# VHH binders against Integrator complex subunit 15 (IntS15): the designs that were tried, part 46

Target 1, 373 residues: Integrator complex subunit 15 (IntS15), of Drosophila melanogaster (Fruit fly) (q9vpf9)
Amino acid sequence: MSMSIDSNKLLLRKGDMKLDNYPTCAVEALTRLETLIASRNKQNMVMQIISEFIFLERTPKDGDVRKSQALPISQMNLFQEFQLIIALIEYFSRPGRDATRNAIFLSLFGSHLTPQRSKLLSRLISTAVSGSVAPLLSSAGTWMQQVGCKTPLSLEVAQNIVSDFISYSRKTPEQLKQLPMVGPHFAANFMVAVADLYLNEQRSPTLNPPPDALLDTITEWMMENPTLCQASQQPLVLPAGAIAMPFTTPLAGLLRWVVLAPLVSNRSAYSNLHLSLLRALQQLVSSGESTALPSQDLMQIVKSLQSYCARLAESKTDPQADAAYQKCMERFAQAVQIALSSNCITNQIQLLCLLESLPPHKLMKIVIEAHKK
Below, E stands for the ipSAE of ESMFold2; O stands for the ipSAE of ESMFold2 at other seeds; V2 stands for 0.75 times the mean of E and O plus 0.25 times the DockQ between their complexes.

## First folded at step 20 (VHH)

Design s2 (from r5 with R27F S53D S106D; framework vhh_3k1k_2; at its last look DockQ between E and O 0.77; V2 from the best seeds 0.62)
Fold by ESMFold2 at other seeds, look of step 20:
Formats: sequence, structure tokens, C-alpha cells
Structure s2 (fold): chain B 373 residues (1-373), chain A 122 residues (1-122)
Amino acid sequence: as target 1 above (373 residues)
Amino acid sequence: QVQLVESGGALVQPGGSLRLSCAASGFTFSSYWMGWYRQAPGKEREWVALIYDSGGSTSYEDSVKGRFTISRDDARNTVYLQMNSLKPEDTAVYYCAATPGYLVYDEHFDYWGQGTQVTVSS
């Protein structure tokens, strides 16, 4: 930091922003941040303004504020949190450049999150879903891709949406049903995150199925929005020179749901989701080794099937006679066959070798033989 | 006071492998984007790899995709660069970098290490 940076901070605090004038000081801070947000060398100043005037945070008191290790202390009460959520909804609803809006969202929630900011983020996104606030959801989609759809914070956001819209209601609200039309990029990234929460032995020792209403909602999204998985492939809109993080498609995680579901569920919705996933795979065009179905994700499915077959062997049950295993393999073989024909799998030689390690299945054997060449 | 100390640079034959390490101190390691850069003789410093967290987003410059892997161990405050299938054009001083920012730019990191030399030759 320089003397010039300290002078600018002082002037911003003395300008039209006053700490004792909440939420007005947060609204004024957001406006002033637009001048600074695209500057690659002003990020520290932007974060300090956000911390002090938007989230009302203070560093622990020492004349020498020691190390970035010091945790900010939030001074917001519940009413101020509500006021801030309203102000942010209004701010992101205004006409404006997507790059600016996305950069501001990232400056608020992309680094150094306190527990208070994390709670506010989840409330903000749930409010935006309820209000169908498309510009905010677009920025949230960009945010989720930039930080990673499977990071703890992204998973927390996804879990809170499930809690707010699925667990507390017997009927899925219309606003959640329309999310793919209102915020397709966010909906796609939400599916990546929520797919990671269920039927995933990397996250839980047991194969926990998604709630029935969530499964039904995701299935309907996929059936009604055939290009939804492609929404994650659009380039991010960020300030010039910023590094855009690579996209992630929900296809691999949702495939894991439908392939592993027979081990824990007989719900017919998985058959409908499976058909929708097969259609999405057929629509993909791939020109390289990097595709929508990373082989590492598919090998995770193989590992879960191997674990299940090992438990069957301990109980002296033949996997080839096990109805659940046969159903898993039917769905897996169909998806693998289409994905290989569409060139949607990277490192397919490794995958084919692992697939041969599973107890035989007629369709899968045919698929492996057809693509060994 | 942020400190980044690289290690693991060596002379390696083409096709060989190296693992670079960067020990970090003086900041909350898990809150920072970490990256690797390199500078070949007579060339500008260029971005190589970027990582946000152990389970999150990673990104690579095109020339190293599939050959290099960035990872981090938050318990040991260390970021790694696994370099496989090394080529003579990978010869450079490799720098560890860190930023607390909300956006990462290819030429703008807040903190840099001193660098470690990697040489790939017959």
C-alpha cells in the first residue's frame, strides 16, 4: 500500500458515504466501486471499501493491524442484513454492463468470506430465485463457475436452495421450476453442485439419494430445457484481462445419480432423467479430448459399482444375478455408448480398461468391444 | 508478511518429471488464489497454472495442459506443480504467486517467490 491509496480511502470515507447512514452508505459504495472495479491494481482498495461500508466489518483493534490473518468482525444486525439484501437486489436489477455486475458480485463474495457474508450470500441467492431476478442470478452463475461449483461455499449455496425450496415445501414453487429460463447458467452450475451432494461416496460413506422433489425438479428441468447443459459452455463475461475459469457441465454428476440410483431407489423419475441425459449427450459436439464427461468422474462411478459388487461377494450374491447391479450397468452402458460415439469422453482407454474390471454385462461388453479399436 | 519459497527445481532430461513445491507463510493460505509462473531466458514471465482451493477450479496455460498438474495442501500451506513429459521449451525459472483478490489477471499477482530453476536438456 502507498500514501496515495491511503488518501483515496480517506476521501471515500469522507465523500458522500457515511458509516452511520446505513444502508445508504452501502448503496453509495456500490456506485463508487463501479469506477474502481475493472482496475486490476485496485482490488485491495475495493475489498477494503466493501468490508467497511457494505458489510460493516472492522479488523481487530491494534494500531498496527497485523497480518491478513486478522479476521474481520461483523457489526451488522439482522435488520441491516435485510436492508443490504434489498439494496443488492435493487443494484443488480439495474441496467448495466455484465462484466461490471459480475466483477462486483465476485468482489462481494469471491474472496475472504466471513461467516456473515456466507449466510448473506445464501439468503441473497434464495431471494433472487424467489423474485426471478435474472441479472443477479446471471452474476451468481458466473461467481459459481469462477470459484468452483464444488467448493464448500458453492455446495452450501446449493444446499440452502434445496432447504428453502424443496425441504420446506411439499410443492416446488413456480419460481424454482422456471429457474432454467430465468438464469440458465446459474441453474446449470447449481446442478453441478447439487449433483455432488447426493449419490456420491466421495462426499458421504453412504449413497444418499436426493430428496424426491429435488429429483423431480431436476428431471423436469432437463426434459423442458434441452440445451440447459450447454449453458455452462458460454464464455464468461469478465473485465478485460481477467482469467476465466473453465466451465463444468452437470452431465457427469447427474449420470452418477441415474447409474447408481438402482442401488438405493426404485423411483421411475430416474428413468426419465436418464433419457434426458442421453438426449443431452447426443446433442454434444466435441472437437477435442477435453469433453463434458471427464473420465475421472466416470471412473468414480466404476469405483462405486466395484464397492457394491465387493459387498455382494461377501454375502455370496452373484452380481450378474443382482437386479440392481444389472439396472446400473444397463444405464451406464447406454450412456457410455452414446458418449463414445459423440466423442464426449477424455482418456477413454483408461475408462474402457476399468469397465472391463466390473462383472460382465451384455450391453457393456458390446460397447467396450466396439470401441477398443 | 507474506513469504513464498519455491523448491524442487533441477536439471532433467526430456520426457522426465519434476515436482515443484512452494511453502507459504504470513497469510491465511486457504483464502488465496495460488499460481505458478515461469520466465525463460530473454522472455517475459508467463502464467502456467492457477488454483483456488484443493477441490475447486484449476486452470492451465494451453502449452502445459495435460502435462502439468497444480495442487495444494492447505494443512501444510504448500502448493505444488507436478511437471510430466518435460520438454526443452519448459526450461525456465518457475515462480510461485499468490493473490487475495476476487479476480486473477495473468500479469498481476500480489506476492511472488524468488523462483526455482528448471532446466530440460539432453
Scores: ipSAE 0.570, ipTM 0.814, lowest interface PAE 1.1, mean pLDDT 83
Fold by ESMFold2, look of step 20:
Structure s2 (fold): chain B 373 residues (1-373), chain A 122 residues (1-122)
Amino acid sequence: as target 1 above (373 residues)
Amino acid sequence: QVQLVESGGALVQPGGSLRLSCAASGFTFSSYWMGWYRQAPGKEREWVALIYDSGGSTSYEDSVKGRFTISRDDARNTVYLQMNSLKPEDTAVYYCAATPGYLVYDEHFDYWGQGTQVTVSS
């Protein structure tokens, strides 16, 4: 069946003690892991091989950190980190057995991440975007779905892409613009993550809009890639018996952007994005998908609008005369109308009650009345 | 040593609600997948719900979707299963489970609790 853990570790450990043989021992470890990765009862052995021979980590001992709650300690130098990135790009550039590739990616980055592994992951994914490395991006998409697009690690990856391709660039690179074509599942999950980073009072006390170039990029992605919001619905390819985590579309988070944006921005791109979102929502509703706009996400938007209206009341401003609030409600009503018309919102009576609590808007009143019993 | 201790199992009427708790110790709670499984008498153990971390992915077996909610409180090292609209078919011993692994399988976790009995009958 398989080699003993002690004999396999001894062979790989010899490679780790020779700097001139790194990254060779990591490449060999990846190859050997392919025979082990499909076995559900060898995950501990796989993780130990990865820790010791790929990431060059040691087990913390008494005196480093508390043993029962400690993460492994990285012993990689900067040159070895660079060598590992190159080796991983080469490994994941190979098309082929998607289940094995995805399982290897998850074994590297799916649990027990040290700060050093998190940093390497972000660098690896940014490099893969720059190089349009489709098989790696496919595995990264699967990874984001499995761990969750809104976890701190996924948000860190998304922030690093924004930094690398938006904040430090005069023009958005073509490789980022083409990401939906190269890695559509990753692009969709990236949109879920960045939507959570901006215009979101759960993440920041202020409604921070996305950078203009990011907004423009997302808007173009949605306009040019009609099926992008459905990309995360593709079945995950994982080893037999592994539980696939549910997919998430970016629609709810991006809807929050376009509904709340008038409170902080007059950029016309939000109008274009809004139209694209309505079209994408209509496509998902006609396909019978009910997870596009969960009522809880819509209620979050209501609560942000309530907070804004409370600030207007403190300033003695009538919400019905506030142009920004009226524009928010126009966009919100249009999206809610589409979602309610197909009965694709769960717990809709609670949502309708919350919508009635907002200062009135003519279209929203019509939508509410059309769907009350 | 790793310990998982379930509580909250009870006899409840059809349509009722119940919340199970699982107190965890002996490992870095936030680094582990947590899950609930159940085993009815004479049946195979089956997966019920899975959660990655407090802000991460959750997944549910089809027969409990919309009725059961898994959650975790990393500050208290506790996993919960809120069970609503209970049916007689939900009668089983419910087990808390944990794994440090990178993939979760429907038949295997590294650590298991002793179980708590949930009975749904009139």
Scores: ipSAE 0.565, ipTM 0.811, lowest interface PAE 1.1, mean pLDDT 83
ESMFold2 (binder alone), look of step 20: mean pLDDT 81; pTM 0.819

Design s3 (from r5 with R27L S31H; framework vhh_3k1k_2; at its last look DockQ between E and O 0.83; V2 from the best seeds 0.68)
Fold by ESMFold2 at other seeds, look of step 20:
Structure s3 (fold): chain B 373 residues (1-373), chain A 122 residues (1-122)
Amino acid sequence: as target 1 above (373 residues)
Amino acid sequence: QVQLVESGGALVQPGGSLRLSCAASGLTFSHYWMGWYRQAPGKEREWVALIYSSGGSTSYEDSVKGRFTISRDDARNTVYLQMNSLKPEDTAVYYCAATPGYLVYSEHFDYWGQGTQVTVSS
């Protein structure tokens, strides 16, 4: 059926689909894309329709572009951007099949993005969090997993949520309390992203702790929602035959927070978060084809501790006498023991070898010896 | 004109390693999902590995997980497949593939290379 009609030409020939009737042309385009989105061979056409009628983009004219002519130019004004956000909220709030909504969301934001689309995506998701728009947040969770929770796109979304709900004032974090109940998959993927932003020497030369209100929010989520870290393990709902990208659990990133926190903070929330993470690890069932705790993330913790110990050596301080290092190692050993007993770590031999490289700690030594091959 | 050119295929003993490369031209490389596929004699083509972006999501067929690693260098317009612990069952023609789409299907990519032969034999 769809092979007899060029949807781009059909859209142009219908007098009601004029660009000067915004956002009506975007809403009509979204509706018509539902029939095209199922055609595996029509993705280029879908992307052209989205660019022209939804995001109001044009390709640069010959001779106008200083670059390779790879980037479309947005022609949207600020009012049209607001109208589009409202239209997308309304569209995703309608009853419909999850696979269709997820495919539409991916068609809008799952390919390369202009800076204008990336900004609009962040505003859209922030608006959906404020409004508790569950179907949109479900599609955003699927999107974040497909592109990767630690990619620049996902980190930008996570940073904007922190900015909008945390950094403006201490009173705004209450808007986030509903997120695990409204969009558990998105909340879990958001935790993966935000865990990567803080206490992470791969992102910053210093160990920057999360804002207090963010830490408190994440800790409360983990305490009140014991299965939240497992929410990303549910199969993605995508069109038949589409390759689903693997999930990433927030456990490893949050473990890095609680293990490294004594180096930079005395906040009691880290102790509560640590206990919640230990309970989550104890409740984990052996993961199948997806790793629950990527060993690379845990090895990153080891490397941060090695760096700290090198600085202790420069100040001639024995790690055995450093209270912060001892607390880090106590938390790390407790987590590693539970994770090994719960079969939550892949490549455990490589991890055990790296753990032996750290200055000795009584509990960690026992853990290593109990699992030595 | 989009061109994908694979290299690095060879004859190797079981347990050995190979690194395949695919040089891409005629496209804005950072806008594309990149993947590797293989076709063994008498079998249908099957996907092997997929990568969204440098540092982004990667995915692997079950039989190669833990042994193969896909990576990309966007500055050199090149995608790689590091193959370790090779088995005779890995013998196939390996194809590089690219798509600018928002969904990836195991049987559909927009552009394909000519293939490079990998043989794992005693």
Scores: ipSAE 0.612, ipTM 0.839, lowest interface PAE 1.0, mean pLDDT 83
Fold by ESMFold2, look of step 20:
Structure s3 (fold): chain B 373 residues (1-373), chain A 122 residues (1-122)
Amino acid sequence: as target 1 above (373 residues)
Amino acid sequence: QVQLVESGGALVQPGGSLRLSCAASGLTFSHYWMGWYRQAPGKEREWVALIYSSGGSTSYEDSVKGRFTISRDDARNTVYLQMNSLKPEDTAVYYCAATPGYLVYSEHFDYWGQGTQVTVSS
């Protein structure tokens, strides 16, 4: 069969890519997929080619009947995984169209992930952070926005960054410090994700504070980069006609950190972070963004405070005499006042009702009364 | 065979609420983007809401934002559309759609339901 007649399809679908030529066949597949990747009717073909030639997966045989319903089976060894990571770093560093780069990243990681692919994704992103690989981090930022910063996939990536750069390594925090400069969109989405991992009773039965180094890093990011928490006003760069998912600000999750922190920590970094969040919230209010703070996230804060007050009642401690509770409420009232005065909280009536259920605090009472009319 | 079956369409008064459901069968539900679309008489089909996964990213067409909520229950293979503060302009046939793709386009999904009628009138 002549290559001139149907060369792209023949090369992409069959042995012209020769699997014994790894990682070259993966790089060739990526390049050839660029003409197909933006086509709305070719996505299944793209995903099949990626599975076979990039991730070296096979579909279970139909002869073993239940195998045909199983996930693809990885054939990669550890050396090939390393080779693929290097090849992907090089591919995403190429000059090229942002829409194509982003679509390729999403085709690799944006649908469903096998455990093998999720492991490779985490290693790839950590490598890109360590190497300050801006084009890859830009595509990873787009990916996190498209799938959602709080999905298990995104939380796993965020947890692995914390593990690699904070918890288990003597690796320098400089690369993590630089992240807002190298990949600001990814840094903002990372903040949404890590904010969900700590001081969050939806994720853990106890209020576990972030590691000190992570807190310090996030605090410095916010102090040095005051616009990180604003919703990105730039359109996502995706192929024409693709539906772009909305940006989610990290403000609500980080506010939960600073409001709940007095219950578990005396670190002064939370005061600095709180001031930075108030400034960011004021800037966002001035911009007129109407859905910057989801009320559901703020109601989580109320729920945690209610739980704490229930424990105070068991120890017969008056919340008005509890210094930690009073500090929580002071920070919360300051943030809520700014957010309510400019209508930047969704479902405000429900939030106000819940705030009234908490043991009274003077500033919060004033804030509630100002907005009940 | 993949099947998507919508239910819950009804006649309601303006300001009322409805919850639409879409039961999916013949697919690994958690691997699919799910969406709701609608087609009013004499108009083109338009997307209404889109959801990546349980707890994942969601998006809404501007005219329904704040009033409609998409959700999914992967254990029950079902996607929902909670429709509040309904207006006569929301009258349409509502369709459930699914795709395993990495990008979602307003007019190209792999699987579509038969539709359920929602009518908002006094």
Scores: ipSAE 0.638, ipTM 0.859, lowest interface PAE 0.9, mean pLDDT 84
ESMFold2 (binder alone), look of step 20: mean pLDDT 82; pTM 0.829

Design s4 (from r3 with E28T Y29S; framework vhh_7qbe_3; at its last read DockQ between E and O 0.80; V2 from the best seeds 0.78)
Fold by ESMFold2 at other seeds, last read:
Structure s4 (fold): chain B 373 residues (1-373), chain A 119 residues (1-119)
Amino acid sequence: as target 1 above (373 residues)
Amino acid sequence: QLQLVESGGGLVQAGGSLRLSCTASGRTSWMGWFRQGPGKEREFVALIYDSGGSTYYADSVKGRFTISRDNAKNTLYLQMNSLKSEDTAVYYCAATPGYLVYDEHFDYWGKGTRVTVSS
């Protein structure tokens, strides 16, 4: 009958129009993924469902089969991206198992990253910070630790938070100030990432200080939350059998800020941050094989100081008389003293040799001599 | 399919150093090194995320081995220092496009490169 034909056309049209079913198909996919996400043999199926129904990605038709690494073409418009952000906020706000939420977050943003997914992740996290969405921020913290706090995407997320809450805001929003209370694991990992963006000659030929409001915010976080640097040391919750990647502390990167800051700034906030870092260093419990101050991070500080002293030598300026250099070395010596006394540094002999290559400083000389004997 | 080709194996004196390479035919999320010594089962050595991200090491090699990636070259490296006779093994490159890593399961494997450490 003709009515049967019309009903069949309506069913085919609904099946063909997945874009018109958005975000319903994404929500249904997320629910379906919960039954699949912990299975190691289902990861390809999970990734295909995510690509097709959540991110609306289409495989290029003119590609060779041997070009299996070619990125899919996104078909999402901006309104659908907004709808997906809302759907994800709602999904991650539901009660549920931490291992499931963390695995789903990693399935969305831990593999097969397209520019669309990267852009959406940054917007999603900024939205979660604004809304104080603790379960989502907990999963974002797990994601950042698992993939690494200094990957390009992690740094992009950190830069977008700085942009949204520091650069384009007249006053730092209360939601950012309270981030350590809402999502302490994410806040600690954010500090690792953002510390890498500033006062870091591996990323820029010049020592670019952090924005004043960011410095003030991080200083207040450290003063008001003395255990924040320990937040990532809680067991990382993933499905059974999955490898949990190790914790990274923000102390080394923030130490680089306070040690190198006298070369480019006289803000008193760096003195307050320095004191907080010394306290945190004394309190931080090392986790497994990681250290509070990895030697490679300390070597970066030495290299920046060597570069500065080379410029002083070219202009015939004595480092012993340079107030900025002396202040850098005072702060550095205090931190190194604590770290050496607790045996929190591997390759101590190599580090001591590098420190001796710097122009002399009274406290640092005492620290070096005490640990050579 | 993703193809993995190891290189850089050879004979090295105890206490010496060697650098292994693994060239991949495409990008993947996770790469790692495994090894199989004489009369032993294959064992995990090290793991690294894409773009030079997080790393993880077996206790037996921690502090002596360094895993790294060069994503522009699709190449994985293993820098092995302070080599011991027990490091003698065939070293395998492994990769997975997945979002979680299970150390008993990787989707792609290389054919291996032999490392012999003489005393």
Scores: ipSAE 0.778, ipTM 0.914, lowest interface PAE 0.6, mean pLDDT 85
Fold by ESMFold2, fold request of step 23:
Structure s4 (fold): chain B 373 residues (1-373), chain A 119 residues (1-119)
Amino acid sequence: as target 1 above (373 residues)
Amino acid sequence: QLQLVESGGGLVQAGGSLRLSCTASGRTSWMGWFRQGPGKEREFVALIYDSGGSTYYADSVKGRFTISRDNAKNTLYLQMNSLKSEDTAVYYCAATPGYLVYDEHFDYWGKGTRVTVSS
């Protein structure tokens, strides 16, 4: 029920929270939360302290809160938001246990969020990228894995990085280029997220390619950091007993980019990315990692190719004579060959049947027949 | 004060499919499914984060069961395919508003729905 503790009593003193106490009360709250954060029975208390003294939120004013999960109302001004960003950067940069740091990050951004917390998270992460703040980015990587790289908030974070570092600059900043070295787990999870934003007919009725500078950056990441796709395989450091959610690699989403790109682009960067993806797939085969290419993701690629072939049929164009389709299938066949030979694809039989539904391609036919036995 | 109501349990033949639902009275960050077979301890089945986020499955159900959420309806689902006699159990919906999930330490539990898999 209601169990008070010394930290909560100190932070919930009767008097109004005063502007002259901010950001000091947030810093004090963060410190006191460390004594609570690993207790599975104190999560509600932790969330209450965070809401009231870190984000300066109040409960909705009028009426019953019976069934409604009405969002708290933020009362922070813009200067206090800036002060909080600085305080969080400093807090996460302090020496300390990774499990504590990660749990604090999740307590701030891992439960149901207000719009203000969501926007502050995006600004915090972009600031950490700009400052190469490795321990904060490590906690952000853990956060993305725990909540999922494709949730609306994770995609918003990824889109804000694209906006801040790609759209506002004609020249990709060095801090973004070095992200795989500074925060490899976060960089891998960021790639999962941005791969979902582009060349994905589940998100848009048309195939929208990534910005050229983003494509170039990711291609360079993959070429210069050959183990990056394994970075998310690192053990998560969480408080004892906490369930660590499984990792995801960016391979399936990036494969969708390189396979579908000939339908909308002739950029040579996709050829370089494709070669890097083949290398990464071979490295996973050598390590014995399985399930790197979930069949559901590969079926999305097949569906997009089927839709394209349907448009070719309505224009009476033979897919065998269509250069774009042939290039898509060549890349797809090469990746599928590596993945099938290593059993890295779940439900291989279903995938093979779907691949046979596509107009024939010479290399793909060879790959399919080699694995039908 | 979150209320969880399971539905969709019943009798199904081995190899068949069944879809369980759990309607929540409000939104929460984590939801999961647990089950308790005859004469067995309750065991974890699957876990999912809000907004269709990350998922985690017990080894015994990987590839056969799919957990999902419909945020508009505040409803959790468990699609169970290729059912086996070992899947016979009472299935419980669980939820927590917390930021971390610890074992079976969920704040809210449903009353359960029975699934029987016959030969």
Scores: ipSAE 0.796, ipTM 0.919, lowest interface PAE 0.6, mean pLDDT 85
ESMFold2, look of step 20: ipSAE 0.724; ipTM 0.893
ESMFold2 (binder alone), look of step 20: mean pLDDT 84; pTM 0.862
ESMFold2 at other seeds, look of step 20: ipSAE 0.712; ipTM 0.883
ESMFold2, fold request of step 21: ipSAE 0.775, 0.761, 0.712; ipTM 0.912, 0.906, 0.882
ESMFold2 (binder alone), fold request of step 21: mean pLDDT 84, 84, 82; pTM 0.864, 0.862, 0.851
ESMFold2 at other seeds, fold request of step 21: ipSAE 0.769, 0.768, 0.756; ipTM 0.909, 0.910, 0.907
ESMFold2, look of step 22: ipSAE 0.769; ipTM 0.909
ESMFold2 (binder alone), look of step 22: mean pLDDT 84; pTM 0.863
ESMFold2 at other seeds, look of step 22: ipSAE 0.754; ipTM 0.903
ESMFold2, fold request of step 23: ipSAE 0.751, 0.760; ipTM 0.900, 0.906
ESMFold2 (binder alone), fold request of step 23: mean pLDDT 84, 84, 84; pTM 0.861, 0.861, 0.862
ESMFold2 at other seeds, fold request of step 23: ipSAE 0.738, 0.767, 0.756; ipTM 0.892, 0.908, 0.900
ESMFold2, last read: ipSAE 0.778, 0.746, 0.776; ipTM 0.911, 0.901, 0.910
ESMFold2 (binder alone), last read: mean pLDDT 84, 84, 84; pTM 0.863, 0.866, 0.864
ESMFold2 at other seeds, last read: ipSAE 0.719, 0.725; ipTM 0.888, 0.888

